# Ledger of designs, part 1: miniprotein binders against Pentatricopeptide repeat-containing protein At3g56030, mitochondrial

Scores and structures below are computed, not measured.

Target 1, 310 residues: Pentatricopeptide repeat-containing protein At3g56030, mitochondrial, of Arabidopsis thaliana (Mouse-ear cress) (q9ly43)
Amino acid sequence: STVNPNPTASPGRRTCVEFDNLIFKAGSSGDFEAVRRLLNSRVVNACFNTTATFKFLTNTDSYSSSLEDLRRILPQTDAGYTRKHSYETLIARLCKLGRIDDALVLINDMAIGEFGLSTCVFHPILNTLTKKNRIEEAWRVVELMRSHAIPVDVTSYNYFLTSHCYDGDVAEASRVLRKMEEEEEGVMSPDTRTYDALVLGACKSGRVEAAMAILRRMEEEGLSVLYATHAHVIGEMVESGYYALSVEFVMAYAGKDKRLDEENLGSLASKLIKRKRFKEAKMVLKEMSVRGLRMGDALREFHEKNVLQS
Unless a header shows other numbers, all headers, positions and changes below count from the first letter of the chain.
F, E and O are the ipSAE of ESMFold2-Fast, ESMFold2 and OpenDDE, as the mean of both directions, binder to target and target to binder. V2 is 0.75 times the mean of E and O plus 0.25 times the DockQ between their complexes.
Where letters were taken out, [cut] stands.
Atom coordinates printed by the task and the answers are left out, and those that the model quotes come from them; centres of patches stay.

## First folded at step 1 (miniprotein)

Design F0
Amino acid sequence: SEKVTVEVKGLSPEQLREIAEKIAEEAERLGLEVEIEVRDGTVRVTVKGASDEDAEKIEEIARKIAEKYGAEVEVEIERES
ESMFold2 (binder alone), alone request of step 1: mean pLDDT 76; pTM 0.686

Design Fs1 (from F0 with T5Y E7L E35T E37Y R44L T46W E74I E76R)
Fold by ESMFold2-Fast, scan of step 2:
Structure Fs1 (fold): chain B 310 residues (1-310), chain A 81 residues (1-81)
Amino acid sequence: as target 1 above (310 residues)
Amino acid sequence: SEKVYVLVKGLSPEQLREIAEKIAEEAERLGLEVTIYVRDGTVLVWVKGASDEDAEKIEEIARKIAEKYGAEVIVRIERES
């Protein structure tokens, strides 16, 4: 008999899940000294905080001291990575719970204690505020970043850009892009998420040709295109009546990524069927069959009755 | 589902976390549901419903990221039984 060289079959089933369970039990029972010790020992065992690490911290309509207990013990965790990452994880948890003011208190704690306050600490707050359309508050957080000499990065601006693009507000999205270009720390370079937001904005504004131009620019710059970016373009082409162009689009991008092809052609076929564009739908389904792409139940039934049936 | 194992030795816990974060970002780009687990010298990626092509993309991304740190990367892909 030999030791099995294969890792455990279930991801997170050993050390990280065990630490999360121990922290949950300790936090739920009010043993915050145990929480502190577990946060320190977790890193030593090469196990990191997860989205479940502070899951014992929840919204409550009753009195709760758990956050105040965490604020007391976090400064006492090991300096450097452990302490910084624990603050980052807790701030993200508070943002997920909608507790923005509490997250800002923790940021102030990090600043006063000099616990490695950095740009990434602000990302969950900006993301949550922009998603909730609390744009003025989000810009006040940007001013807070500047007051601490924390650089505003592409990711931070992308949250604003995505929010405005989602609303189809191209004028406000353009204003954000100008602010990115005027950033005093140097020239901001668009990334994959910047272009995804721009494609979304073009699509929401009914500008299919602009969306296609932006997508081609992403490819020319060697940027990885998100599956969501393709979905934005396909959805808008169909919504705007560009049926023939939508077929050409999915065919042109086919053959490089089987899962993307299944999502693109499957989604397009479903949308075309719903709009009673049966000729185009049949062309897409035939191509799916030729390429060996998987069809969902509804598409398979339609294909069998209308394309394969003699 | 498929499991992608990235074996990277000699990196700090901080560097392994950065590799895990970058792999998660790329999996999200591909629209994949992933669970990422990090332990001593190993980054384990479990991908739900991944094709062979998706697994190869994750492997290449992991290799490129780890190469930035001067580490040799061994990637293993476990097929659904």
Scores: ipSAE 0.000, ipTM 0.231, lowest interface PAE 14.4, mean pLDDT 74
ESMFold2 (binder alone), alone request of step 1: mean pLDDT 68; pTM 0.604

Design Q0
Fold by ESMFold2-Fast, scan of step 2:
Structure Q0 (fold): chain B 310 residues (1-310), chain A 96 residues (1-96)
Amino acid sequence: as target 1 above (310 residues)
Amino acid sequence: SKAEELLKEMEELIKKAIELAKEGDLEKAAELVKEAAKKMKEFAELTGDPEDKKLAEEMEKLAEEFEKAAKEGDVEKAIELGEKLLELAKKVVERL
């Protein structure tokens, strides 16, 4: 036979989903010695913790005890990636639950125990704080990183840029960019997320020309502009009521990539119709027709009934 | 540790594919890229993590685009796609 019926399966080997289910049951029942053993044996079966591993930990009062039990067993897991990844996964879970102070306690545990504290451990904390607009606390976390000689990377700064750009605060976004330029540890080069945030900020402040300049600079730097970058900007402008700006943005970028144009104009027209912005939607659909861009069935039907004379 | 081995092998395959593409050996480069995508799919199956599955699907899509560029003899496009694959691989490793 050319193909094994179960090429990825090993007899008696548990999957990561099965380990998550076992850990969920053990944690929910308070059997933290079983949780410790399962975290260790997971590595033997070539599995690692997932976003579901600590889902039994919630914001109910009884789960405060569970965190202390986890803090007791985690130092007893196998050294290296097992222990490091378990701490990272739990910190991410606590951040999702809004338990920032508890996440910081675990970071201190990692630092004291020398359990591989690194930049990525701080990402969920910075993301959560900046997303909740708790900017001063987020900068204190950056100072905590520096106090442990942990490098502040582009991803960390991007959380601040995204937050300020989302608010249309160009002055604060510019200050973050200056801080990135002042970093001395290696080359701190803007990545796709950096430019995504800057484009959004320019659009929010009504500077379509600046947004276009940033996109051109991204291309000149050899960075590929993601279709997701355009989708994010269009979606955010429409959600925030910047209908005229979203039309100007999509029109200004049009003519470079036919497939991107079909996606951008089509998506924008659909979102404008949903918001009952029929005047702007008709303008976008007429432009699609002029440029020879393909419309999906729903947009074609709307165009025929509302823009073209039947 | 076999999950770590899969990711290490995946990253090494992508690095080697970029080298081969730079040397103009696009056919062998495409084979290595496909093998890397297969190892990422195996890793995603082991973790069961929806995000790892999305990353595996993204790598598979880039591998298909790489094969198309290789068949067309587009060295510049193949190298560009290879660098995108390497960046994706680094993101997966960072999640360990």
Scores: ipSAE 0.000, ipTM 0.133, lowest interface PAE 22.7, mean pLDDT 76
ESMFold2 (binder alone), alone request of step 1: mean pLDDT 86; pTM 0.845

Design g123a
Fold by ESMFold2-Fast, scan of step 2:
Structure g123a (fold): chain B 310 residues (1-310), chain A 83 residues (1-83)
Amino acid sequence: as target 1 above (310 residues)
Amino acid sequence: SPEEKIEELLQKALYLVWEALELADKGDLEGAEKLLEEAYKLLLEALKLAEEAGDPELLKEVEELRKEIEELRKEIEELEKKA
């Protein structure tokens, strides 16, 4: 995941890209006073920092000296939002480089300097550690958060939940969910990513009915179902032999988003054809035609031979 | 709200079902059965609240999870007979 999602072009974003390019040039040439000046020069809404801001920092021979220079200049940036956001962006970059120990050093720098340490600073570290299945280290980071009186939010727990669900570790996933539920400080509720992880776990365990129950819960809470979540359910239904149910599923959720419908019905039709479930495949293809949904070349050929000519 | 409490109970029940499935896969059928019993108790509490709320979608959700638990209990019983 990125620190600055949605990098689509706007007047403000073009200015931000220009600053990133200037910082890249200055950092690459070892001009860290220029880096400091450029970070201070960002507009007051510096939430424009991108994943490219510290891209000059790479796993090369200059890494250690560049990091040492960054640690020297960051405390000298303008106090408040500029300094806090610069630390957040660098920590995210270090995590992408796999430099977890160095990211933790920067967190300690923020804590000692009182530079606005908050929950979001820990997200890239938890994400990286859980994705690498370094779960014990990730829980030690949660302990570090608690030692600084930093609240552990739903996003933090979602990283653990996703990792355990991906592994099919139902017992650990359930333990994480109980911890979320038992949070006394700041009541947290499952969000879209919580339910996506749970659907993935249900699918990995071969339980289609459980996955369907989770989707209904998401809808009852007013949460939008992700494209990826639909793909998990469809794949598992077909893998488990629930062919008729898979057709009913894609039909029931059709009509809201044309692109999602093209993906869901097209993917299902292809999987059904591969499994030689031609009756169900024909039903899906006929519905695609009725709804005006686009078909890939292989599906068009099958449709013409087996549906349109009969 | 009643809807939030029902959701919480259903969530807990579902996770107990998942734990039961893991235990069954490892051959701990007795442990799996005990967790399914606990899940069923939470489901009955959710059913009572859903009936009081009068929401057809919530009643349907509870019924679907109940069906899942019943199917798993039958599968575990068959495995016990084979042991």
Scores: ipSAE 0.000, ipTM 0.102, lowest interface PAE 22.6, mean pLDDT 75
ESMFold2 (binder alone), alone request of step 1: mean pLDDT 81; pTM 0.764

Design g123b
Fold by ESMFold2-Fast, scan of step 2:
Structure g123b (fold): chain B 310 residues (1-310), chain A 81 residues (1-81)
Amino acid sequence: as target 1 above (310 residues)
Amino acid sequence: SPEEERKEKIEELLRKAMFLVFEALDLAEKGDLEGAEKLLEEALKLLFEAMRLAEEAGDPELLKEVEELRKEIEELRKEIE
């Protein structure tokens, strides 16, 4: 892995893992006063809550009462970031467990107690509901945000865009884009994640020309197209059976970044070989050779046996 | 001044966190999701310290900047998981 800092550069503070282990032990034994103390002491050690901080909270009946204990102690934690992060982390944990109603109760607790309710608190709920295709409930959460004067941000709308785009529902994705446009002028601009969702939607609906147009527009707007965005497009095209179009896409974007080209063409060739699309795979491998791009060991072996010696 | 030193410390923490995010994205693109997650957790640790310092400074603009970066990192973590 990466080279760790010199031990002399890191005083003997407890790590996030050590705090999570102590909190797990305290929570599992029902010692919620210890949980409260541990959450407070994290700030002294410059630690943060992790996805494991409330892992002792599960869907069993024995842990349903633990939520009421947590609701009692969290308001007693130190005000500011410690309290805000603890609520955010617990809400995220409840969302991961599918306990949306419980997460909404905590949001109400934050609102009543004026503990710094913010947009970030709603993100795990919107993410979970949209991923589970519970879209109507997700829109009711957006209305709850508005009732508390919490701004609906690009990230919140991106959850809806991603969900509709994943399903290939271009009509609903377009409606979400219109709602984003209706927000205060100059406040909400599409970001890299917005365009990533739109590219995914174009691919899922078989509109490769639209996907390419969106990527060109991202470049024109000066937005960096992530390697992940290209990987997502290539993966979705291959998964959906758009083999010839995936080759066309990768070729259209080749020639500007050698490392990106090696990743895109190499990944595509590997995926095509796995799906036994040897004709398309050979075209990609030949282009890699023509452009002088590096191949991994498996692709080199395939290239030598099936392209160069054919 | 103490105020300038605090601002410089916050900016240094933000730069280090951004560097870890870029490395995490590189690892994720190469298929090392576990390594990416670890680097994002380290980035969040730096941002927690930055948020604490920004709150102590009482600077709402710095606080907003730090919170926006933390939000972006948390979103990236969710997408990787």
Scores: ipSAE 0.000, ipTM 0.175, lowest interface PAE 21.6, mean pLDDT 75
ESMFold2 (binder alone), alone request of step 1: mean pLDDT 84; pTM 0.810

Design p4a
Fold by ESMFold2-Fast, scan of step 2:
Structure p4a (fold): chain B 310 residues (1-310), chain A 83 residues (1-83)
Amino acid sequence: as target 1 above (310 residues)
Amino acid sequence: SPEEKIKELLEKAKELVEKAEELAKKGDLEGAKELLELAKYLLEFAERLAKLAGDPELLERVELLRKLIEFLRELIEELEKKA
């Protein structure tokens, strides 16, 4: 059946894609009064802003004038969710364009106008700065959050943790964890993304045992392990020559999610075949067959030739 | 007052929807769905109170937010099927 991307709208009402297209046309033509009107009306149709809503705003000669027009009309949008969400969406767009200073200006506009400044507004800025390794500037943004009495959440700290872990900087990752533990406003508990970053850091540092300990801690805390987290561990085990351990790992975590199992066992089997670890590869493929997991054509052919007919 | 409690519930539900949308943008579709279910629970409670208060404006706000929650939930489910 045909799925309507806006299933709560009446027939003939505008979809989110249609609103984005209308806003793109209006913004591109400099009709910012139409942009304001469209931002107001989309909530009535159960639509919300997307990453495409302010796509007309680009790093061109018209950037500065378009931003000035947006700063003029946004305070005039309907108060509450519509106005707050429009600011949040524009700030995310500015961050994607690398316009961090302009994003900070919009945050100041929200604070002065009392337009519902919240933690979510700061996330795109912290994400962009930490990914660009502009760590000192990112910490200044954290201080800005504190100056507005905005709580620094686990997600905010996870951006710093991910950045340091990606670089294999265990010392700085440890410093971030200590800052999280010392957070004054409420108890801050590591979430799935926090543990994913830690596992990534352990893997980048070649510390397979540490990565395994972190995974055990996640299980003890009752947190689901991300698909990416499993991929980090499997990849590092194979690269470091822990072939038997990699088989044990995928077997130990099998049986909970069929899609995850197909990805984990299939990826491991492929990596083991590439490393000419045929004994371990055959064990994985046999387990895939026993569990009824789907194999890609290359793995199915290898399995049939080397496991089923031996 | 019941009216103040309803407004508080609606504001909390809106905050959860905003957090769910942000999680979905970051690829945490499971976390986003969990927050939407919590938002839906708060919204159902707000609706019960709004019906008792007989306030048509609050009931309209409940209906708009319910539509937004359902739309975002269905969109996230479609994205999960593609991933």
Scores: ipSAE 0.000, ipTM 0.128, lowest interface PAE 23.4, mean pLDDT 77
ESMFold2 (binder alone), alone request of step 1: mean pLDDT 84; pTM 0.805

Design p4b
Fold by ESMFold2-Fast, scan of step 2:
Structure p4b (fold): chain B 310 residues (1-310), chain A 83 residues (1-83)
Amino acid sequence: as target 1 above (310 residues)
Amino acid sequence: SPEEKIKELLEKAKELVEKAEELAKKGDLEGAKELLERAKLLLELAEFLAELAGDPELLKLVEYLREFIELLRRLIEELEKKA
């Protein structure tokens, strides 16, 4: 066969990118026997499926026939990790395409075939359903997990918490937390994502001190805070008139991540200037200067005229 | 504990209400309003924490907190009308 020159590839071995490209070409041409062989041979090169592996499967007129071909060949892949991982990767792809019913069919195929059904298979489905506010269906998926003796983990509950918190529904978020506490196999410990969802809910509901209490609890437990969570807290503090508290917040978290600091202090300074809170704005800009943080043009001009006048 | 934190927030809110009344008597209606807004936020935090805890005794406190929040909302509206 003609040698395909790839100067970045290891001699005699295919890369993960090359396997994805070959699978894309085979799948696009309807050669599903080639797809099956490529899925089997991938592991010998220490290469595994990626988010690109099933990208040839799209919402087109060929979708149904391609899915049926995949359902025929997947049970014929090598037993163990290869087969399990291929099902997991395809289920995630179907969820991205909005094909929830087809993803559930594949889960049923895994269960009947005993192909290593596990908690992580359900994560993309719960994520998609909760984001689309299909909450009743998402709880039915949780019941499906329980019927297969699959443990419902913190990540699964976090999808529900995030959805309710994003809507500012504190009562529903509280009910989800109680369901987590009702898990029989020990205490389910909240993680960073659980607390971040609660902070988001407090901010969306206008409860700035609730958000601060949750952040304090996260710090006590040694958990990190997401960049987006900082932005929501800062915005809510300024909107609620807690100007001094907002300065204290950004100062307390400064010094760990330069990019986060530039975003937090810059955003806060801009919001304080718009509210004519010049004393607090000057304190933030002075701290940005001391820390060597980058300012946008508007903030730099304000700083030069109002803080660097000495 | 959640109960101790809720009690702390409630006492701080009461202190702010007393200071707001003093400012209003001295004619500082804007200062009084600012303190009442702050007291209202502390009570809303207490309500949120009581709901999260799910304790039957703390859930009884939620009704009291809601009544106090509504009272402060009405007082804030009255101060706005007078200014």
Scores: ipSAE 0.000, ipTM 0.252, lowest interface PAE 12.3, mean pLDDT 78
ESMFold2 (binder alone), alone request of step 1: mean pLDDT 83; pTM 0.778

## First folded at step 2 (miniprotein)

Design Fh1 (from F0 with E18L E21Y E25L K57L E60F K64L E67R)
Fold by ESMFold2-Fast, scan of step 2:
Structure Fh1 (fold): chain B 310 residues (1-310), chain A 81 residues (1-81)
Amino acid sequence: as target 1 above (310 residues)
Amino acid sequence: SEKVTVEVKGLSPEQLRLIAYKIALEAERLGLEVEIEVRDGTVRVTVKGASDEDAELIEFIARLIARKYGAEVEVEIERES
């Protein structure tokens, strides 16, 4: 995790929420010297920056001097953790606002300054660019990482894979996998999110059997399957008319995680009912009952009316 | 339909055969015709009768399997003739 847990506050010390509120007020009023002092004193009070620290910045603020004021004061904050973390938090905020050019300017400021760039600084930028389908710009950011000797990690490539797979563009996703192969052997190992992206791509392409093959490969790799990955497969099976197969799928994965089971069987039962596949839906509901899984109100009503009274 | 040729190399013959077998098994699960051939220290898996989507997916799976085992892999996709 990149977020540190907040240590127990001593009597009389300000909390992280209190610091965020003070920074919001100072930033909103244009008092950037107060912002600088608050960022410094925050560490003394054992507090850390949050996603709310720079919330006074907005996407309509491109014409204002607020960012330029922050660029002036951030190099004047205490060196080390305070300065580095403040830049990282601000870059993440700018990316969330879609202000990518501004985020890149800050990355250049970090590179020129007396603190190191980390791979995680580039993640929000790659995530935002790939989600907006600004793929050429995202690859230029990868080149920027390489120019600073920052390793391009699995997470960085996963953003590209997820984007292409979401669009059903298996050909482009395959090209990304080829680029991953160009990295040093043993350094770039596919992880759970890599496989999730590939399963999503197979599902978006309407290839249920392919999605199952990838899921099986993920399990052979010894990786835990994400809840999202199960949802992709179940949704595509039902959409494509593989009703019996969808039942077998949720049964095969049942018994390992109660919350996952409730989500998988509940979601499947609901989808089967909507498609009037009552035989399969009843099988799923009976299994939920046998396993002691919780049902939502609509499923409980259907179960009582159609399964418990039969 | 498309023909997919996957060549794996850079490991021992036994490891290359295992990789080729795993790729072939995934293609068979898609209902596709598969041929495996061992030539000059390379193992070749040929998949026939694939749709464009299946061909792209086989390339994906082949690259993942090869990557896991550290094999060098080359994939060619062409129309059947």
Scores: ipSAE 0.000, ipTM 0.335, lowest interface PAE 14.3, mean pLDDT 77

Design T1
Fold by ESMFold2-Fast, scan of step 2:
Structure T1 (fold): chain B 310 residues (1-310), chain A 83 residues (1-83)
Amino acid sequence: as target 1 above (310 residues)
Amino acid sequence: TPEDKIRQLIEEARKLIEQAREALDRGDYETARKLLDQAIEKLKEALEIAKSLGNEELIREIEKLLEEVEKLRQEIEEKISKE
């Protein structure tokens, strides 16, 4: 018999979801040999583990043998990328569930088995601990990294820096920066996330001029400034009463990215209107109009009534 | 040569990964996701060719890049799920 199949081209994303669903079914039914085979086959299809790969593992499941079953089959997965990535994905899942001690057990399994333990394996643990303000435990994890000769990278330090900056703890943020500087020259350099954390800390402390200086330094270093970083600076300028400076800031950075411009000018105009700073708000809305930037309904109505019909 | 094609695909994937990092840093998660999906397709093609050649060095290099792409993709998915 003749068959004429014309299947639709599949993106890698869809294939990953299919594998996640199969692994969920196998894991939920206790078929861990099927889980092992599915993990092995993913690379052939250029499909990667996602945050949903081990979703059958839950806090309720902590009273079952599912984690112990995974610990038995993971060493039996294909060596190299597949095994390393499977451990990394499970560790991330355990961290999301708050099961830090279980994640550390898996790290020890990787170390003993020589399964490619590396810096990125520790990122989910450091991220989770610092977000929960469990800073002392996070530093003990850093010591664990050092005991295995695993380098502590800029991303690892950024978790600590972000946590302290979010809390406005300048002293601890400065301590983290000094630790970064103590690393061998050329091995560690501040990245966009490092500067974003510093800008956040300056803003939380009401130091608008310091935030501006950090932002200027980022640009001098050739680093892209995050949309969120612009939002933090604009918000703090308005909160602190630097209305004219906020207009100058938004205008100075306009013209390079239309989406950023719409977000910056739109957000600023809305904040200025709420503060009844109509003169500054009208200047921003007029500039949006001149540049052809889109306005939300509320801003468009205000603009038509107060700027265009003056 | 097939090796030259693999090298070209790897170079194209590396450029897409860098562009994805830049998009992620700008908070443009949808563009970052699209760029990584494109990088995955190129690396998948490269891996298939490398396996057909039995070139273990190229297979390891491609698998390392796929690991890097997966990490970045996980970060993007986390950012998208929070929004």
Scores: ipSAE 0.005, ipTM 0.300, lowest interface PAE 12.7, mean pLDDT 77

Design a1 (from T1, 16 letters changed)
Fold by ESMFold2-Fast, scan of step 2:
Structure a1 (fold): chain B 310 residues (1-310), chain A 83 residues (1-83)
Amino acid sequence: as target 1 above (310 residues)
Amino acid sequence: TPEDKIRELIKLARYLIELARELLDEGDYELARVLLEWAIYLLERALEEAKSLGNEELIREIEKLLEEVEKLRQEIEEKISKE
């Protein structure tokens, strides 16, 4: 067999990390002219911004002055991809910092300057607002999208679905599903995150069998199942006392994705140990060992001590 | 109004019932049952609220939908039993 290079270790991926480090140093020292030049040079090097690009921006005394400097230099970046992506990346960072009002100011900057405002710019804002149960504000953001003729996509509705399903509010979750269907023009079809929200709702209502059936349907439709979706089901099974079923579940889905397997079996083993379900936990850890899956330090120590005892 | 909230639950239950019928036609009996159970949950909540309000019209409408749901459950069970 030929060893192929890991795609995530490509020169482009490495260069992006290096650019993030350079931008961090420049931004931390207040050299925003260097930040502007580094953002422009990424395109020449076939590199793109990451979640770490604006990590130097934090909730400190320098926040306001740094944001003001960023607002000054961003319109001076190269038009098209560089400018649009830099605004998108900064808006996401502001949302992570809880600076929603400042993120909305940047959206207004993009709209006035006609810098390629698009649906994805609104995603981190809707995600943050719905996760914080600021639902009325989130719907006002949807109205802002409509005022700019920006399409409200499946991802946008999925944030509302996830929030309502997490609260067990099936009535509101279902109202959102109906709104999605009423706006269907071929693009508004349920996707992986829509099904994830439904699984979450089923789990929160204690309907483990329903959650499993939804997962089977996702798989039959060829949709990629999110790691979070499996976590919802596993958590609910253990919480509800379905220990044997939880073991059968993770075993049945094992063998398709090594990282998912490590997360599913590792998480289940940890939860079973916490519940003192040692027989089931040992079966899971043995399967991890047989499949060559990596264990965290705590699970490895537990497994080694039990092997020594046997 | 409280009646409008109940009507919202009824509309959603109707949507789930229709999806369950489509899934039955496609042979996806397990997912059909799942959606039907969700419709039952919504209709039971709607029924409790309608009874609290003393709204006989809404009570009758919800009870009629629950009868429809029970017929679909029997159809699903018949299909599963033949497997």
Scores: ipSAE 0.000, ipTM 0.180, lowest interface PAE 11.7, mean pLDDT 77

